VHH binders against q9lmt1. Designs and how they scored, part 4

Target 1, 351 residues: q9lmt1
Amino acid sequence: MLEKESDLTAMEKPNNKHAADSFSSEDLVSPVKKAKKSEEVSGGGEAVAAVGNREAEEDKPSFVSEEKKEFLVEADVAEDKGARHTMEDVWVVLPDASLDFPGTLRCAHFAIYDGHGGRLAAEFAKKHLHLNVLSAGLPRELLDVKVAKKAILEGFRKTDELLLQKSVSGGWQDGATAVCVWILDQKVFVANIGDAKAVLARSSTTNELGNHTEAGNPLKAIVLTREHKAIYPQERSRIQKSGGVISSNGRLQGRLEVSRAFGDRHFKKFGVSATPDIHAFELTERENFMILGCDGLWEVFGPSDAVGFVQKLLKEGLHVSTVSRRLVKEAVKERRCKDNCTAIVIVFKRV

## First folded at step 19 (VHH)

Design f3
Fold by ESMFold2, look of step 19:
Structure f3 (fold): chain B 351 residues (1-351), chain A 125 residues (1-125)
Amino acid sequence: as target 1 above (351 residues)
Amino acid sequence: QVQLVESGGGLVQAGGSLRLSCAASGSIHSSYAMGWYRQAPGKQRELVAAIYSKGSTRYADSVKGRFTISRGNAKNTVYLQMNSLSVEDTAVYYCAAEVETEDEETGFYYTEYYWGQGTQVTVSS
């Protein structure tokens, strides 16, 4: 798969087999004789993302000038315990995520942490991950995709390091998966460990979407994340090298299904990793919205199903707060999701 | 280029049973959900049952306890066991699948819903 190839950005040098940290949207869209040819975004990445370019044309008929596009990012979350007695999902919605790191780049951050074995790892990640990413050098003045990916990677490493120290001191074994988004001006970064999922609703280049499509103008439901399960080849290999055993039920040591997570202290020696997959894409008019969800949401919604549900409500003029609430209500009430259900809907509006 | 093939429809007496089957073929990485919808004459198409990749199931209220959806041993195959049929179950039954396909432009997977051509189920008194 293109996403599982080796890291073309030199961000990190993870396990080469199936452990790739690569650019995706508009970075690796086509093969070329030179590896860097497809680094450019389609139709003018510099025209969209370049700072210091001239503003939009004053006089459309006379001159062609550089154009700067702006996007309004609106997001909200909804959660429901479902049929569980406890809520172990934790979330972050920060449309302005600058904190104490001011800069000229817009910075937004959204995340879902799906806790297991308790809530402590998810709460630690909520409190520390974004700060650690900022401290590791997330760009605040000059957009640089490679630097951003390195900061995110280091933020995950540092967060897990500190979390494991707290886990030892506190005597707990909690773990958490993560699906995270950072938006720097017009570039979106997606990072994940575990089985929570991020889906992008993106308009088609054409009106030809397969031979059997349901009615309406279609948005593609692009799955931006890869699940990390102990049974998957690259994850299994790392576990085996560390002396771990994947039982017939598909779980590490018969207990842990995910192969990447924050925490899970006693499983780290068996190859459970907090190293994320990281992908980036440019915002254009084609990117309509994203849905982040824990595995509870995706238990009763396929990606295209969820995108269609959200698109319908947005076309009816509903605000993102209502849309996220309706999505989770549908999952829990109508579709009877039994697990904790958390979803973040992130809408991109061109201004 | 994904193709859904249904079978198992037909005429059955009220109180009887039928089993519908559906197999998906073509360029398929995996399926997220498969299921059955039905459409009676002059009515809108409605969900009957769905099964998701993790094994959870969903049923219309009108068929709960009578119908069972399951995955087959072959990948991308589902069955609908229909018991205690009544005349109100008479309809064309359509298989639907949400299928994952590699997106050539981005290298990520995307998903789409696909529909079969339908199979008639007729329940007589």
Scores: ipSAE 0.667, ipTM 0.859, lowest interface PAE 1.1, mean pLDDT 81
Fold by OpenDDE, look of step 19:
Structure f3 (fold): chain B 351 residues (1-351), chain A 125 residues (1-125)
Amino acid sequence: as target 1 above (351 residues)
Amino acid sequence: QVQLVESGGGLVQAGGSLRLSCAASGSIHSSYAMGWYRQAPGKQRELVAAIYSKGSTRYADSVKGRFTISRGNAKNTVYLQMNSLSVEDTAVYYCAAEVETEDEETGFYYTEYYWGQGTQVTVSS
């Protein structure tokens, strides 16, 4: 039924301009002269004492060649599908990643991609991410941490863009989490999206002798990644601002647990992002090894527990290939990981 | 500092049951795992049971089917229900937690293990 009505009104208000000024000045001064003086002569001639040129042996500065403490990087991977029907994890192990982009800086690359809803997003990321990071200007001659981080960010962005295009054209909607490492000379960059993790095993003290800490000092298990899940306050707020709903089970739209991933085409509008967190640190004698793992590994290992397990096997003199295999075997067979399980062990050795 | 407080130990007859409780307190950002270890006289400390952050559990083979680890409703609490106890289960039981702490040197988080003082479990024949 009812209709009504009305009107009103206008108001204007105003102007103000103002102006202010000017000032100026000053000059000055110049001068002065002074002149003098002259003198004088005398010529005394005396003796040519042949002071023997003791060639001062120029102490050639011993260029203590700062022996560039070179680090050898040894790495290997293991995977097991666990109790799942399919393996959705994929990995990259490139101890020398310089082949396509030569440069003076050593470049190594390691990654785990944990696929969900299928393997296609993980496979696409494996194929394209490193190349996109290199193409984005990952340093190869002169290390600049800011330039490297920018290249990694752009590489992730470009990879997700291309992946989403492929997802549309292919009619699939898979997603993938990632944990990625680039080693440029002695600088380590760690990037992640989702809930895959990187754990650094670090000594508390630099033993002067460079020897692996004797049996007594536990390695610190430093978690270099944070999880991106919709339940976490910052990610929750970001997802909710994008119109995403988090269910009582902590899943975005009741389906996706992670708040950052490659792909997940249908969840992008709800704020799922492929923007990684990136951390960088310098390799020192304190860095013993790193463990990259999918969420399946970390379901049945804590960081310190995994570090202790790997440390024990390395102290037994086992090769990194055996260590990675035993870690995954322990996770799946002994600890009954129900998911796909992938781990990369990266060992840092001083040369 | 993180503290673990155990309770529920004691004397029980063979075939009996006990329930151990552990509460972690202090500056705990997150807990990756909580568990129970035991040490019998003249033996090494051994894992009995652990529960991880996602709820996965593990047990020693000797306690499978008899012991159950669970989280409490309170944050950083863990229980060990021990059924069908035998004389071989006699030990000091230690609560353990893998706890995340901020590393002041790096600004990252690290994890370490904390231990309780232990509680005596004695199973009589």
Scores: ipSAE 0.808, ipTM 0.928, lowest interface PAE 0.5, mean pLDDT 88
Fold by ESMFold2, fold request of step 20:
Structure f3 (fold): chain B 351 residues (1-351), chain A 125 residues (1-125)
Amino acid sequence: as target 1 above (351 residues)
Amino acid sequence: QVQLVESGGGLVQAGGSLRLSCAASGSIHSSYAMGWYRQAPGKQRELVAAIYSKGSTRYADSVKGRFTISRGNAKNTVYLQMNSLSVEDTAVYYCAAEVETEDEETGFYYTEYYWGQGTQVTVSS
């Protein structure tokens, strides 16, 4: 029920600043293969990230009490308007995201919402998504990956449902993409709609075995999200089956480049969805940090470039708040990114 | 495996121009960035120019206004137009690309830098 028919179909034009501000139409080279592999919302690859390090630890009897968590999670955000007139990015950084849902599982939440056509959809998502996920049954006592993914999926559905009602009553047409992280104990869940990206910095497999030690151990920049654009095969198919037209500039109805977002109420009937891709992985010694970023960051940083930049600063002993600020400063001041720029750096430290 | 091949280097007089080209081949599913680095004798490799998939460009301060990076038509090719060359531009120029590679262990994609073998640019005065 993510698609809702409008009583008035004549108002189908998005705010033109949203689409023009974010994209170049020449950017048609994409990871098409990844889009075809994930036919379901949850995707098939989320558990594989932790497989190499998950030897028998999950078989350990639970009656053995552990007073300490294995990992400390430290995170911070930085943002900059860049060259735009407005700031339409919003963010969430909650190292303790329990709110009114206490429990024994550590719960952390981080998100970036990249607004388009205004910031009202992004602000609504910031205010409501995490609460809706908790209310939908995000585990707080006993970790259950399937229950967590179901709660996240329902949270996105409910948030968009309520947002669309506010969009109608308020007469606005704003939309927002999302990249979200939940950490439950040592399991990380990543969910996205749209083109914001999450990247994991992970040690190589030789480092996992401990047999090879190299100074400055290289980190892989693993891309945990796939972009949802109207031109990509699975997204295009859904749009076309709903009667949408993808114009030569790669935009749905000539207007909307992303194929999934909160809001964009006039495009929901053409197959724009708020259904997220959801992936999960276990934290081990190999997962060093994550970078969440809007498309402004990734406009001037490739994933490996960003991971290298962050790793260098962390090795110098800088706190995550300084690291995030320098990452965005580099993107905006030195690399002159054109769009709003927001990044969250999430560091995993063994205790 | 991705392979980068540079061309267009050579000897040029100060004040002259050269155009470098780089063609990327192999299994390329997505390119996040392509660019040029240079390394003069006894110095560290430094970025000269980069172009990102959305068209944004980046230049070292020392080349701004003189060098222009661009993509070729709809293939994995980048060019570096180098004008008003000086002896300080003498270096080996390397093409680099950050491309998406499938990670067999996790099933996600990761990105990886690939480097060309380099092409010598020598500016004489």
Scores: ipSAE 0.645, ipTM 0.846, lowest interface PAE 1.1, mean pLDDT 81

Design f5
Fold by OpenDDE, look of step 19:
Structure f5 (fold): chain B 351 residues (1-351), chain A 125 residues (1-125)
Amino acid sequence: as target 1 above (351 residues)
Amino acid sequence: QVQLVESGGGLVQAGGSLRLSCAASGSIFSSYAMGWYRQAPGKQRELVAAIYSKGSTRYGDFVKGRFTISRGNAKNTVYLQMNSLSVEDTAVYYCAAEVETEDEETNFYYTEYHWGQGTQVTVSS
């Protein structure tokens, strides 16, 4: 059955005003005064006392050269395909990333790209991201944190733009997560999209003696990255506002787990973004090492567990190349990681 | 504060079974792993079993398929089914969780291990 009605109503208006006011002026000038004068005179005499020029040894200010606490950065990578048919991870290890863009600031670059749906997006990002960040004006003479963050953001944007063009022309639809580090002198920038992670091992106390405290104080495992997944409230809201649907398994359109990635051209309209989170910190004597890892590493290691594992091997005097290899081997062979596994270990040494 | 409460320990005969339970409570934003460690008298604490956030599991070498770690329907509960127990399995069993905590100094997050009080497991001959 059909019915019916009706109406109601419209109200109303108001209102207006006004006011202006103005005031004013004043001058005050004042004055001059002049005075005086004088005078005199007199002359007296000789005494040539040979004041020995004690050359005051000008205490040359000991420029305490602020010994620029130089940090040596040692890094290496390991990867293993795991139980997967293909390796979709790619990495960058550039302890000196200044070769193409000279400047007074030391620049190092490290990255892991975890490909999904193929390797092509990860390979493209590896080839272009660092160059795009440099071209966007990553500081090379004077460190400015805001300028550096802006350059990283623009580098990610430009990389994804070019990648998407290549994706269309190439007829592929691969995506990639990323964790990226730039070290500019003593300033570290960490950028990520997706679920690749950076973990910093930091001492709780500055021992004055700069010695790696043999004291068994566990290093704090600081997680420098936040995961971008559609299940997280902020990312969920962003994806839903873009018309994306999150399945009961937490996947965008039932397919993509991450809410930020390079590529994934079919998911861009649903709010998948290549905009990274960026964190910056200064290297101090408290920073021991950093672990970059793909999601495969972090599936079988917690951050504190990974820091403890790496710390033990470094205390044994093992080279960073052996440490990275043992970390990945532990993940894949002993802990049975089923995915691709890539890790970069970056050790900070005071010189 | 994160609290871990163990239950299910006790006396069992050799060849018997026990099921340990651990319930985590408090400000648990994210747990990267939960697990069980044990410490026998005069021995070091050793890993028995761990389960990671994505469901991957790890066992100590002595387990040899006798024990199974699992998550409960509650995200913050873990179980350890122990079968074919031997006198050598006599220990205090501790629940552990690797939990994310906000670092007040840096405004980053760090992870640390939290521990339960432990539950005694005694296997008689």
Scores: ipSAE 0.847, ipTM 0.944, lowest interface PAE 0.5, mean pLDDT 88
Fold by ESMFold2, last read:
Structure f5 (fold): chain B 351 residues (1-351), chain A 125 residues (1-125)
Amino acid sequence: as target 1 above (351 residues)
Amino acid sequence: QVQLVESGGGLVQAGGSLRLSCAASGSIFSSYAMGWYRQAPGKQRELVAAIYSKGSTRYGDFVKGRFTISRGNAKNTVYLQMNSLSVEDTAVYYCAAEVETEDEETNFYYTEYHWGQGTQVTVSS
């Protein structure tokens, strides 16, 4: 059924709407989506990027004279089955993710889908989610944060709707968690369902307590995602209102620990949702890199530990491909993670 | 703010055993890892053992099966059972925890390590 260990840690921290331009998924869509019986009608594809970075697109007020340097985005992935016989993690690395949706905004996309009960839901999400987000109106010409968040939200809804139809016709029960990133010019959007995690490495200028400067300081490990587990208050409330039972082991109906995922068809009637949390932030010189990881990575790395590991390798001049490979190798070979382990490292560099 | 209080250090003969304890005051529901590091005079601090929120454990290479980390029933106490001690194990042992803290600049959380005061372990020949 589910291959991951349960995670019973509770999180009660309030949602702070200051400083971040966020868009609560739970405040936008109230009706529960229902599966529809239909067949798969689209294919995944080898996408050739149609849109590159857009230089000289900066627009500033006439009274402000700040240098804005374009950030290059370099990313790569590594994966390992660990001690499992199967690989149910699926990933997307698209530094140019425009596909057949041309426009002036840089568009990059990165994702990890952690499959459970099989890989079919994760593969479906890889094939359809980004295309559905683009089709739902992800901005390609003029950046609009609210429009972008609505497109991402609709993309998740549509992807799960279609996936559930395929699940019915195919007779399978697969599910998948997701952690996704879109970069539109200099704005980063993070969306998640389930327990995969995104962490941002961000510099600090504090001298008084830690003697930090931008160039040599340890980076803060900012946790950009909140896990969705059946035991957490909002998740628990939705599940219980739908007639679900959270067992003493913290799992819905004794079986499913996560409260949000693509698929998991039989659990949808008990309040399992594919509605993502969506957050956004602006790239500045302070954002150094991001780490996306499945549950397997974070079983043997705390966020600060992982940021420190990656930072050390980047300071040694290693390319992101080598950094991601060494991160996963450390998790699996040295720290003996037994689960599937996948990590994407996304590096932001000024030019 | 989380405070970590170590106990159980002291002087032991080579081949002997010690059990270190670390109690966390305050809530640690958001901890990602707890564990033990050590530092001998003139050397860098190094990992001895860690236990992660989901129960995975990790040991420094020098441990070679001699030490066992465990967590108490309430998850706010961590133990290090040290067996077959040698003079090379002489060091100050620090309890550490990686915990979430609200980031006042954003609506996100960041993580950082919190450290205990350290407890001296001295192994005599």
Scores: ipSAE 0.711, ipTM 0.877, lowest interface PAE 0.9, mean pLDDT 81
Fold by OpenDDE, fold request of step 20:
Structure f5 (fold): chain B 351 residues (1-351), chain A 125 residues (1-125)
Amino acid sequence: as target 1 above (351 residues)
Amino acid sequence: QVQLVESGGGLVQAGGSLRLSCAASGSIFSSYAMGWYRQAPGKQRELVAAIYSKGSTRYGDFVKGRFTISRGNAKNTVYLQMNSLSVEDTAVYYCAAEVETEDEETNFYYTEYHWGQGTQVTVSS
């Protein structure tokens, strides 16, 4: 009885080589502005001693009281969880943000915190950041831009320090990006960490009549923030020096896309920072409105596109609350934003 | 100066396909979005398709899955694959890009839309 050994020829399944499209990360060279050396032209101005005794009538300088061009600030917020199960965004809208630190300077505060891996870091930042900035010496009587920037930096540092302590005791692993605005009288301070953005709509020309309503001049969409992503050359270098690895998907340790955030306790050793970029500008008649948005908004809107959208609605005479709601509704419902979507619209009105 | 150059337009029969290409060149710091618009004779310019920097896409309601926008391997390139073309798709197709430029006045960056010259697409019955 000849037992026929049936040779089970194992059919080798063809290895489908999925061509991993190598996103070549090369060309994001941020141009480093070379500091022009100011040549000290020692102009030896000869002291020509012209003696002429003309009794210049003391033209009393007419103190043209510079009418302090007062700006009214109107702001509102909209949010939508989008296709996500949870809302990880939190926001602050405080047209009067003096709290327990009264002063002669107007103080308004606006912020969006976009949580990732949870909401706890974002909620903690919402609760503590503004108080820590005030406590760090945000100007309340005399405007000093350097003092204000220092207070914002220290407020961010202190907020992250306290959050990290709480995250250890609470077992938190989440983080949050932030875009924050402080308005001190007519000076606007913008601070960000991560990929939340602030966009300013600015007129190219001052129309003589101050009526920004003439249909013709497109507003410039000025991006007041720079994103902090691990793949960006400066951030990448900083992360790599800290021993972090950026994966082929552009994420730190294959997980985190941003290089700056509150929290992210496990990524701090790899160079994740809560140090914000801070910019400041003066409110003029050219500043029409500002849009703060989470990364979900800016995934489906460009800055100029968002400015055009908001400008159209404001020209229709819509209240800022309706404008913010329509912006977020457009992002989520019409443009199919899949993430949480939060926007703050801040309108600057001349009084 | 930012330039957008379209190609791939032409005459096609109804039910046919075309692939439009656009390449943006010049002083481009960043591109937030690239897209295609069309303008038929006597009609307003309308969005056909857009692709954002993070890869999100949007299409005009008339597209109904017939067209696909994609990025090229080259920086600042986009394609529009158009299938199942109809006579109603006859238009000039314009490439557009929202590009970031340095604002000399503020030392910030601003974004603006740049437009190509357009490419004629004609669908015959």
Scores: ipSAE 0.874, ipTM 0.955, lowest interface PAE 0.5, mean pLDDT 88

